# Miniprotein binders against q9bqp7, part 23

Target 1, 240 residues: q9bqp7
Amino acid sequence: VPQNWFPIFNPERSDKPNASDPSVPLKIPLQRNVIPSVTRVLQQTMTKQQVFLLERWKQRMILELGEDGFKEYTSNVFLQGKRFHEALESILSPQETLKERDENLLKSGYIESVQHILKDVSGVRALESAVQHETLNYIGLLDCVAEYQGKLCVIDWKTSEKPKPFIQSTFDNPLQVVAYMGAMNHDTNYSFQVQCGLIVVAYKDGSPAHPHFMDAELCSQYWTKWLLRLEEYTEKKKNQ

## First folded at step 2 (miniprotein)

Design sc6vB2
Fold by ESMFold2-Fast, scan of step 2:
Structure sc6vB2 (fold): chain B 240 residues (1-240), chain A 107 residues (1-107)
Amino acid sequence: as target 1 above (240 residues)
Amino acid sequence: GPEEIERRVRELLERAKKAESPEEAAKLAIEAFELALEHGLPLLAREAIFVLEWIAELAADEGNPELALEAVKAIIRIAEILRELGLELEAEYAEFLAEEIKEELEK
């Protein structure tokens, strides 16, 4: 298993805070590259089970909304998610650069949903920041790195609408989080060690968001699965 | 008040995630589901199903098919309760999740 050659945690990095750590969260821009993104790898290596579940969900939604309605619904979900991430970046940034539209976004049901989670978030180190695993050659754009209940986490914010099929429990979200974690831990643009993950599912109606905390052991388990997906991607790309 | 009930439901769900026995995990999740449903908290009732799905996924990853099977049985019981209440779409979805987990376990 390639895990022995490519560990998720970097033994050369300390998890202890330093006075030299930046007080302003890092935001490394994601550049267009031939190197695959985490989301691309996952999309191109879906299991038969995942493909089947997505197809069933799509068919049920089309039956309820029609083909045009399904496209509109999907586009709106994507746009709402993007706006939610923009609002969270604004809230968690120590710099006050709020625009009039940002004020309106801060009043959404999704933002209300995460209020109880945000009170436990502090020590923000990175926001909407690019990561690259230099030896495994993949890239990603993570949402947030911050302390959640005292533990430094890669935090991934997800949105969920109601009514919707119960597909908020995730097949690939843990893999996405650990892929970002492993990349960040081996990216020369970052100096700290992240050992935990957090997936937060926010609800459109303002109902309390659901946090899924991932400790170091769980992250190591999902890292092994991510390495297998990355290997599948590489082999599939060679063979077509 | 409602805030106390919501806190109790979430506490039950966290206990389910950390339960040492498959039977205890299933029991706690069903209890959380019933409490949420009784007090008109449909989103928290739905969260009980998500927690069971998460438990099954983690159990499969850890090589614990007994825990995954108990989670499946709990989702099926929840589907029966939903059907008795006339919540047909929710029941059908819970049954769908249970079947998907079963299929993964048999691979």
Scores: ipSAE 0.000, ipTM 0.126, lowest interface PAE 15.2, mean pLDDT 78

Design sc6vB3
Fold by ESMFold2-Fast, scan of step 2:
Structure sc6vB3 (fold): chain B 240 residues (1-240), chain A 107 residues (1-107)
Amino acid sequence: as target 1 above (240 residues)
Amino acid sequence: GPEEIERRVRELLERAKKAESPEEAAKLAIEAFELALEHGLPLLAREAIFVLEWIAELAADEGNPELALEAVKAIIRIAEILRELGLEEEALEAEWLAEYIKDELEK
């Protein structure tokens, strides 16, 4: 059990919309500071197994593509992921300024992949928005908070190419989602409660994306694991 | 000499990558692994394990999960050899890799 155990949900908040909620999705900018980000905490507390698998994936890719091919591949994957997130923000935003973005940005296999999921997404509350846990003192930038099939979720968009060669499995995606959820639930910039998560894996070839829904119980289980990672990070920082 | 052994290990690994069957590729990779270990070439021995991972992935992609599991069994056998030699960290890494591949195949 973590020493600094804290509940993921805020009993003073509701998931129901109210009249004080803004009519447009929140987009609070992430400010640089000494407070650790969710991604930094997770990267700095990887297990030996995770480090080995990441190094194995890198060597495997270099063996298949060569060093120059590996660099080109990783750069292209990064750029495609960035463009996918930009397209989703544009699609989900009710603002005219975002809808005026390059129309070609909305045309990709990844966007085709998520169409059936987007039909079930409504009531967008936040897009590309910063969260801070005021008690546990960490920050993050979440992709989206919206209703998925009627349930308010922290939604995390992932891109995946067909796995050849093997790509490292990301063990930390559920931890990332619940870390954002717990931060938002205790961040004074937000007034609502999120109790569910959704990880959406979109495919480059346009085949249907896979939604991985996380109910409140599952989120609570992953929250405990996130607290242990955060405690490990804090202890490592103190011992430097 | 040592240069002759390194050349033979690298030739075995290249043959494993180009083998027409996963069974033949696994056999060549294990042979390369054993030769590398016998002559104190740990980096080439580790590369043989990654070649087995590549073979497992290729077999799975070609619709032969049974053959992919055969490559996984070869990695497990390598882990046993490493542990018997007192190379506990390397044995553990091989076991982690085998477990990861097996989990992916069972999806």
Scores: ipSAE 0.000, ipTM 0.233, lowest interface PAE 12.2, mean pLDDT 79

Design sc6xA1
Fold by ESMFold2-Fast, scan of step 2:
Structure sc6xA1 (fold): chain B 240 residues (1-240), chain A 107 residues (1-107)
Amino acid sequence: as target 1 above (240 residues)
Amino acid sequence: GPEEIERRVRELLERAKKAESPLEAAWLAIEAFYLALEHGLPELAREAIRVLEEIARKAAEEGNPELALYAVEAIIWIAEILEELGLEEEAERAERLAEEIKRELEK
């Protein structure tokens, strides 16, 4: 008995650039609506194991830093991540207009960490751009779509503080990437096909970032897991 | 240095074995596993999986099937991490162990 799944890839699309593609990267703004975001679906469908790991990490951090210290630490991590993404968008944009404030962000350890990855990134097609899966009814905001070593990828930029990166973030990152990929491949605002993912983990001390490349087969495997998480979210929402 | 990391992993595993709470023991073992993998210590990573197996079996014997299942879910999660890292043989071993324990718990 053959089973039909909603496909991650769109057979009507090509990953090759065409003359009608915009010369500047797309940046479609995310509009709030009743449709759930990728991050909300993932947050609301965490396994008991994921919840335990997150709470245990939180408790250990509070024990080490104090409650106020933990709040300061998490606020600083969030701000550093936001600035890192802003700096990357500026670096990868062909319409770059540098401001004095942006120049300071370009000299961070995280940006130094990704230099060897950035030299292999070209053909940027989307930056900080909204995606929507019309049929599956979810939305998201992806970081970047560009060629990495000749392969068109959904690229997700992550920051990590050595020696102990946050473990919980690693197992949902592939799901986040494929959710964005599947949405983009079925979003009428885009005309191309993405079949690969790339998760780049940058380090605060400037040590070389780790690229985690996901080929089409691996993306298909994680897509199946994402569909299960989305189904779980939908069932939980019906019972609230 | 590497010796400091090895000592820290072993300390986490000893604390896991002595923990009164199965949930705390499972968390300490998972933390030890992660630290061992981050620093290329496969023998200690395998020992962390063995500790999780012991936690699962002990929880089942003490009438806590939910805690036993939690430890099994931890082993399944570890198998997924190992597969992502390209450690296919280690991943298959962890997956088979989890399946065996789960079958014992279901009947």
Scores: ipSAE 0.000, ipTM 0.213, lowest interface PAE 11.1, mean pLDDT 78

Design sc6xA2
Fold by ESMFold2-Fast, scan of step 2:
Structure sc6xA2 (fold): chain B 240 residues (1-240), chain A 107 residues (1-107)
Amino acid sequence: as target 1 above (240 residues)
Amino acid sequence: GPEEIERRVRELLERAKKAESPLEAAWLAIEAFYLALEHGLPELAREAIRVLEEIARKAAEEGNPDLALEAVWAIEYIAEILEELGLEEEAERAERLAEEIKRELEK
């Protein structure tokens, strides 16, 4: 019996394919509204340690590249990440209308990095799809839901420039994955159960991507931490 | 007081050693490092790195390469923090340790 009133898993749902499941991956658009997104909650509840690390990284980069150089660098990193996600959506989608014709994007080091992971990915059920936790009132946009080595996972694709990947806080990646998982498991737009997570870190130089698999027990542990962050966000907003 | 911070750091490191997941072990050790560093406890900050080394080597020996690699990446992350704080010698030491363990894992 869990201590929290909001379980991550929905006992009424199965992780197996259902005849009523769509033949193409779901892609529900994210609706902008007053309901907070996962990324907003995490950004507004960063720890002092996370803020300190991000500030030190920014100061170092500005010192090295200058203000304009730093802006260009961060814009390029953002653009590369966006293109990587677009390429993965194209590769994993069975729909021809979602196929990109940009060969430069498909030949990036990041795409080379994930090839061995993609061979183990099948049964794609959702791509770039919105989730909403109807009772906890938060929304998110997940990258992918698919089977990885036979297990249905929420898959989050990350890019990293080796050897020094300070582009994004690594502390919150597991929280992001479980937040999406809990939302999907309780979102009426979806009929299946996800109990596992996968964070895939792709490398710019094409070195093999590292898969960080999260089993059900680990997902439950991070779910508890996500609920605390969501509570902190709610209390902070209430007291403004 | 300082004794309370030391206790919290050691609690985080003990939880890291018992963690079932590579991600959990790494994050707990990094949090311990940050807490020690923030409160001017350099010996405990170094202990966090030693705990990550222990986790990596034990995981490799027990056939858990994901845990071993995650612990190595946590050491690399700590090295970057040390470098950005101007602690160049400490950062180089952590980087060398991570490279050493990675070479052992490739075998």
Scores: ipSAE 0.000, ipTM 0.186, lowest interface PAE 12.6, mean pLDDT 78

Design sc6xA3
Fold by ESMFold2-Fast, scan of step 2:
Structure sc6xA3 (fold): chain B 240 residues (1-240), chain A 107 residues (1-107)
Amino acid sequence: as target 1 above (240 residues)
Amino acid sequence: GPEEIERRVRELLERAKKAESPLEAAWLAIEAFYLALEHGLPELAREAIRVLEEIARKAAEEGNPELAWLAVEAIIEIAYILDELGLEEEAERAERLAEEIKRELEK
């Protein structure tokens, strides 16, 4: 799929807010559909190297923890990630602050980890919001769209047990971010344009989170790679 | 077969060395590393790391710190992957290389 036939940015849109834009962050519910999600596309088009590394990691963890221990470990990691996202949505949504919050959601090490990043986040436009690329036929649920250090970004919150100080350490996360960005820029539920991405890796022990900022040029480069993954997914589905 | 994979890794490395775009060169070297790693080709995996080192140092000399940092970050990620696979000696070598280049870039 040539990138110039399916551009990531929409030339008919501006990143500047309009007076008619909602002051409350958008939260479009995820549509139930047969249309593939970004995460499904990425999972079903992992490279042989990614599959090999994942399988080697899994085998090693099972040897250390046992099968039941590995299951418990992965379930706990998933639950902590879910609670972290719930806490961030609550913190960034002004209307949700009127409700009594679960104190434990707001006091995790992961929330402590991102405090310094949150100081630079403002102008929240979308939270836990569904996006759909109308012509490329994929959907996603993005975490957040907000200004980070004055730049409108698709922001993706990640948790990690191990340090991820470099964007390469996040593997397919840049592809996930640009897939959401391209979808949002072409989704009629949204009126603005996003040209930048931000991957924030939070740590369980509360050590400072690592922000990985993606400018428009970097987003365009990852968009080309995302289109190749989407094409691979489509070909695999047609040949089943 | 194994000879076909080795040929493909060597082709990626040659393309990386001849690429007009230094960014393309870096991504080709990264791809070559992981393909070599998956198929148990340690000499070619080490060659890919050396290509990333050359890209980082050249980018620094030519006033492209963004690319230099991308290449260093790739070497650091490689060290993490090697450690996760239990290849501790290889991981330590990659970590030391990345720290050396990083110190030069910070000067």
Scores: ipSAE 0.000, ipTM 0.198, lowest interface PAE 12.2, mean pLDDT 79

Design sc6xB1
Fold by ESMFold2-Fast, scan of step 2:
Structure sc6xB1 (fold): chain B 240 residues (1-240), chain A 107 residues (1-107)
Amino acid sequence: as target 1 above (240 residues)
Amino acid sequence: GPEEIERRVRELLERAKKAESPEEAAFLAILAFWLALDHGLPELAREAIRVLEEIARKAAEEGNPELALYAVEAIIWIAEILEELGLEEEAERAERLAEEIKRELEK
């Protein structure tokens, strides 16, 4: 990361749709290479407090469930998250074939949990789509770009077995969202600008999902933190 | 369910109070604090800080400065966690509590 801070928003772009914008949601495939992903950067730059919390959580779960139980639990959490994302892509996609094929995926507690959020989502522009910040050299795969209550957002879908009513409880999720936003705003594969984020935490038991809306100011604040994490990552790689 | 998590947090706090090892006492109390905070149980999170305070003061009274210092360090660690989570006022309160106890230990 350079000494000069890069802006999250691109002054050359507008957030309003124009005639040349594609009518079908974009789904650009992720091309893996030596360029780090958002997830990799965040994993490699966790604070001491985050490492402590993660390690204590792992110890706690192993103590409670046993080693085999912990492995099964983490595998099930991953699978549930994958199925939830597949269901959301199907629901938000205009393709009839996907909706027909994935009917069973639409019948989960997580999907029930997000129904009230989905009613406020429209104008989908990208689904499961790759982003790359061409200047800062990082990549990512975002879940969704759509209007939420009239505002164009990078939307990140999360599953949780426990309540997360405060944005502080989502840890690095705000950093992930703004990293995708900044990348997309500077990626030549996209022509529009996003200035808002949304983290949606869905619950297994179907209780109402918690939306954590991030306005432009909040996104700019988290963008500064993301740039610090990216700088830490690049310096760590040079020195090790 | 919520009652199961609350019961588990209370169990961790009881174990912390009875721990003979300074490191285990601090670990259990911090774990109880984290679990309570993550599940939206702020009263129990504050109780975890109070347990650490009790451990520190009781250790000092009983002539165990090592245990007292570990408990103070745990409160300082909690303050750092609260700051990372954006709970600045609670972080400042925890920091002030740790400084107060530390000064009492120095007499």
Scores: ipSAE 0.000, ipTM 0.156, lowest interface PAE 13.1, mean pLDDT 78

Design sc6xB2
Fold by ESMFold2-Fast, scan of step 2:
Structure sc6xB2 (fold): chain B 240 residues (1-240), chain A 107 residues (1-107)
Amino acid sequence: as target 1 above (240 residues)
Amino acid sequence: GPEEIERRVRELLERAKKAESPEEAAFLAILAFWLALDHGLPELAREAIRVLEEIARKAAEEGNPDLALEAVWAIEYIAEILEELGLEEEAERAERLAEEIKRELEK
């Protein structure tokens, strides 16, 4: 178990809409800070085996595509992901209608992939918004907080290209979601409680995206694992 | 040690089999797979895939297509993890398994 356990949920908060809650989604900018980000903590605490296997995959891809080909492949995957997130932020913003947005931003196969998920998304409360855990001292930038099928969720949008997706630690995604959740629940810039997570994997060819819902119990289980990764990061940094 | 991790993996897989929601079943099995792989326990990683296959086939037999498809998706997701880690033969095996089950569900 983690030595310095802290609760993911805040007993002083409710998941119900509050009269004082803003009518537009929150978008708090992420500021450069000495405080570590969720992604940095996760990247710095990968196991030796995970690092070794990822390096083997990279070498194999370089052998197949060449160094320039590998760089172009990874660059294109990052650009497609960035465009996908920008398009989703635009679609979910209540300040604009679909008819008023650039049609080209909405034409991607990834956006087609998530249409059935978006039908069940409402009550958007935050988009591309910074979170900070004051007590545990970490920061993050979450994609979206909205109601999915009646449940308020931290939603993480992911892109995938089969058979050779860009190298990403997909098994860290649940940890990333709960880390954002715990930070938001204890961040003074927010007034509500989030108890559920959703990871949405979208496909380039437009095939239906896969939603992965995490209920409160599952979030609590991953939260314990996140706390262990955070402790490992802290210990590793002290020994530098 | 490895014995403690083996117990945790097996516990997660048993919970996956008893899960009330398709999403919970898929995630518990994926977490079990991740823990097994992370700790160098390839037999238990393969066991997680076998459990997902069992869940999918049982769900299909019992007329629960949502659970069956979610379990198939979890196998496909594991295949992507294996591909990212350079385990191409294991990834191809998982992809073929998912395709076989999907084909059976269409019949």
Scores: ipSAE 0.000, ipTM 0.148, lowest interface PAE 14.6, mean pLDDT 79

Design sc6xB3
Fold by ESMFold2-Fast, scan of step 2:
Structure sc6xB3 (fold): chain B 240 residues (1-240), chain A 107 residues (1-107)
Amino acid sequence: as target 1 above (240 residues)
Amino acid sequence: GPEEIERRVRELLERAKKAESPEEAAFLAILAFWLALDHGLPELAREAIRVLEEIARKAAEEGNPELAWLAVEAIIEIAYILDELGLEEEAERAERLAEEIKRELEK
């Protein structure tokens, strides 16, 4: 149990749209600050298993591809992920139309992979938007806030190749989602409440993406784990 | 197709069981688990957990408690993910297995 517990949900907020909501999804820019990001906290508090798996994955890839090949592979994976997120932002924005960039991404299969998920996504409220938890002092950049099958969710889009590499983001994806959720629910730049999460894993070969839905109870469980990681980060910082 | 994936999972499990590097064995078993889970192969996913159990127990017997604990932590994380996916019975089995091995390692 975390020593300094704080609630994930804000009882003063509703998940219903209100008249003050903008017609275009919110896109608050992330401003770099001394305040730690969700990804920084998670990276600095990785378990021994996560460190081991990440290092073994790197060593295996370097052995197979060479150091230059591994660098190229990692850069390409990062670029593909970036393009995938940019394509999704364009597709989900009410004022965007399909551009040449999105057409190029369709050729890679990731967008084909998520088509059945996108059919169930509506009511987009935020895209590539910064969140800050004003009390717990952390920041993040979330991918998307929208209704999935009628439930308002923080949605995190992930790309994966077969087989999946064992990286910190795979094990900590639920923590990342609830950290964004808790921040948004207590960020004065937002007026609504999110109680559910969705992790969507898209595949390069176009095979159907896997949605991992997190209801309010599951989000609360992962929130407790996130608070423990945040406390660990804070203690490590003090002991330097 | 499904037969190709099943063959690949079985290959990973066989490599894990015969790996000379125990760290390599653990990595391959965990990789096999995730591939099996992604493609709806529950028996192979359970076999991967059993392989992790074998790795943990063997590491403990050979005086490598660090690797044994690493394997136990992998099983615990697997249990959390299974619970998240709504596979409560499988999650409980994995968690129970990790706790049993943990008790043995602490003796």
Scores: ipSAE 0.000, ipTM 0.171, lowest interface PAE 12.6, mean pLDDT 78

Design sd1hA1
Fold by ESMFold2-Fast, scan of step 2:
Structure sd1hA1 (fold): chain B 240 residues (1-240), chain A 80 residues (1-80)
Amino acid sequence: as target 1 above (240 residues)
Amino acid sequence: SMKTVRIEITVPDEEEAKWLAELIKELAEELGLEVEVRVEGNTVTITVKGDPELVDWFLKLVEELLKELGVEFKIEEIEE
């Protein structure tokens, strides 16, 4: 094991629930600065050949759809994802007034897709909340921390046009989840220990979402891979 | 240990299928993966085999590319 690697779980934190756990979900705002985000680290650790081929593909897409057509397509995908996350945050947020409940929208296929998963989600502790690993110097914005079937999880909500029944089909997402988990477990803004992850893939046509549960051992395995990506990112920056 | 994955992609027409097959095959070969490609009409089937980490990298890139294209695809890990 490399000497500069750090554990995903914080030995100073209890994995048992206690009375001091927050009763209202935390929402720490993301402060943009020179510290890299999880998504930036992952995107910037692709090989130059892979980036070149992806860019060549994008150029051909533009040739076939037109610049405006490509922009419309990417804007629609982005907007759908944003609306889905906004709806989930609203649904999972504590409701103090009738007006807030009336503003919840359960009309999209993606929200229909995820209903059976939501029935197993409770004890929400954080929503759309910033995390920072002060020692490893990376930040992120996680979607949700809540109990799924009684286990405290970092939950990442994803949209997909086609089925993703295997966790291997969601390759990038396990790394994001464990990166957020490791950061939260070492972030002084949080007091609890998270040891499990959940990737939920929702479908546009309302087909039942696929939940991909990650236990502590699986999270530890992906944490090792995340640390390698972070080291690669740091080395690439050093050579700039 | 080696990992084997099959990707099936459906695109609007045969010309796009051939182009996409060539692009993905080239990417897999650049990563040092064993790759087999089949094009039947507007369907592309790609089977890749290699180091699990490299296969996962390849899947990451292909998924991002296909999601942006808005085309139908499915990925299946082959356990032998």
Scores: ipSAE 0.000, ipTM 0.120, lowest interface PAE 14.8, mean pLDDT 76

Design sd1hA2
Fold by ESMFold2-Fast, scan of step 2:
Structure sd1hA2 (fold): chain B 240 residues (1-240), chain A 80 residues (1-80)
Amino acid sequence: as target 1 above (240 residues)
Amino acid sequence: SMKTVRIEITVPDEEEAKWLAELIKELAEELGLEVEVRVEGNTVTITVKGDPEEVDYFLKFVEWLLKELGVEFKIEEIEE
């Protein structure tokens, strides 16, 4: 249990749409800051077990592909992920200029993979938007906030070469989602409440993406774990 | 001397049991541990044998993983 607990949800906010909500999804730019990002906190507080698993995977890949092959593979995965996010922002945005992007990117295997999920996505409220938790002092850049099957979610889009049928196989992804959720719920740039998360794992070959839905209770459980990681990060920073 | 440990895990369904069994078996093999896996319905039974320090490291990783998954599990050291 964290020593300085703080709630993930804001009792002063509603998750229901209202007439004052923007018709265009919010896209608040991420400002350069000394305040740590969600990804930095998670990277700096990996457990010995997480580090071991990552290092073993890395060594196995290097043995299979060679050092240059591994670098090419990881660079390609990164670029494919970036292009996938750009394509999704284009698809989900009502702006025509964003929809004028390369049609070849919109027809990728990853985009085919998520078609089934996209049919259940509506009411987009934020895309590639910055969040800041003013009280807990962290920032992040979330992918998307939209309704999935009628429920307002922080949605995180992931690409994978191999199937990931369980939410747990993404390790820190649930923590990332709830960290963004808690920040948004307490960020003055936003007026609504998000209580659910969704991690969507898309596949390069176009096979159906796996949606990992997180209800309010599960989000609360992961929020406690995020608070512990944030506390660990803060303590490590004090010792430098 | 070698250390032997049995881990019994209960998950929501058979598909999850098979995936978890494969993941844990792969991790044990990477550590150079002797591993035996049995899947019966939604129950996974894993027996690992090897150097005590490697077995202990494996157990710490598995306990972390299973707690992250929120599944029920039992760990027992086998005397033989």
Scores: ipSAE 0.000, ipTM 0.186, lowest interface PAE 12.1, mean pLDDT 78

Design sd1hA3
Fold by ESMFold2-Fast, scan of step 2:
Structure sd1hA3 (fold): chain B 240 residues (1-240), chain A 80 residues (1-80)
Amino acid sequence: as target 1 above (240 residues)
Amino acid sequence: SMKTVRIEITVPDEEEAKWLAELIKELAEELGLEVEVRVEGNTVTITVKGDPEDVDLFLKYVELLLKDLGVEFKIEEIEE
């Protein structure tokens, strides 16, 4: 159990729409300072198991592609993921204006992969929006907050090149989602409460994306694990 | 000839057991070994079969990993 426990849900908030809620999704800009990001905390508190997996994956890729090929591959994976997120933000936000280059992003296999998931997404509340947990002192940039099959969720969009997704993202994805959830639920820039998470893994070849739904109970379990990672990060920084 | 070994691992919970099973299975596959995995609660059983030199290399990596993780394990060679 964590030494400094804090609740993930805010009893003063509701997940129901309020008349004062904006009809346009919120997009709070990320302002970086000395406060650590969710991604930084997770990166600096990787377990020995995660470090071993990452090193083994790198070794295999370098053997297959060469060092230059590996750099090109990882750069392309990163760029495709960024473009996928930009396309989803555009699709889910009616105020986005598309240029010809941006319109081409809508034709990717990843977008085809998520079509059946998008049919169940409505009531978008936030897109590419910053969250900050003032009490626990961390920040993050979440992808999306919307209703999925009638339940308000923090939604995280992931890309995967079949047959195998990047191993690191598989283990930390739930922690990232609940970290954003806990921050948003206690961030004064937001008025609603999120109790569920959704991780959507989209495939490059257009194969149907896999949704991984996290109910309130599961989110609470991963929240405890996130608090332990945050505690470990704080202790490591104290000794640096 | 082929060599077969079985590894039994005990971890704190079923979630960690499933995670560790996948990690070790991937390592065996990268070395070209035949691998079978079973997870029962917090116990992982992995059986690998292949060229003796590849099996021995696999065992070295797995032992180092498991000792570093501080988990209980045992390795047995299966006679066929």
Scores: ipSAE 0.000, ipTM 0.190, lowest interface PAE 13.2, mean pLDDT 78

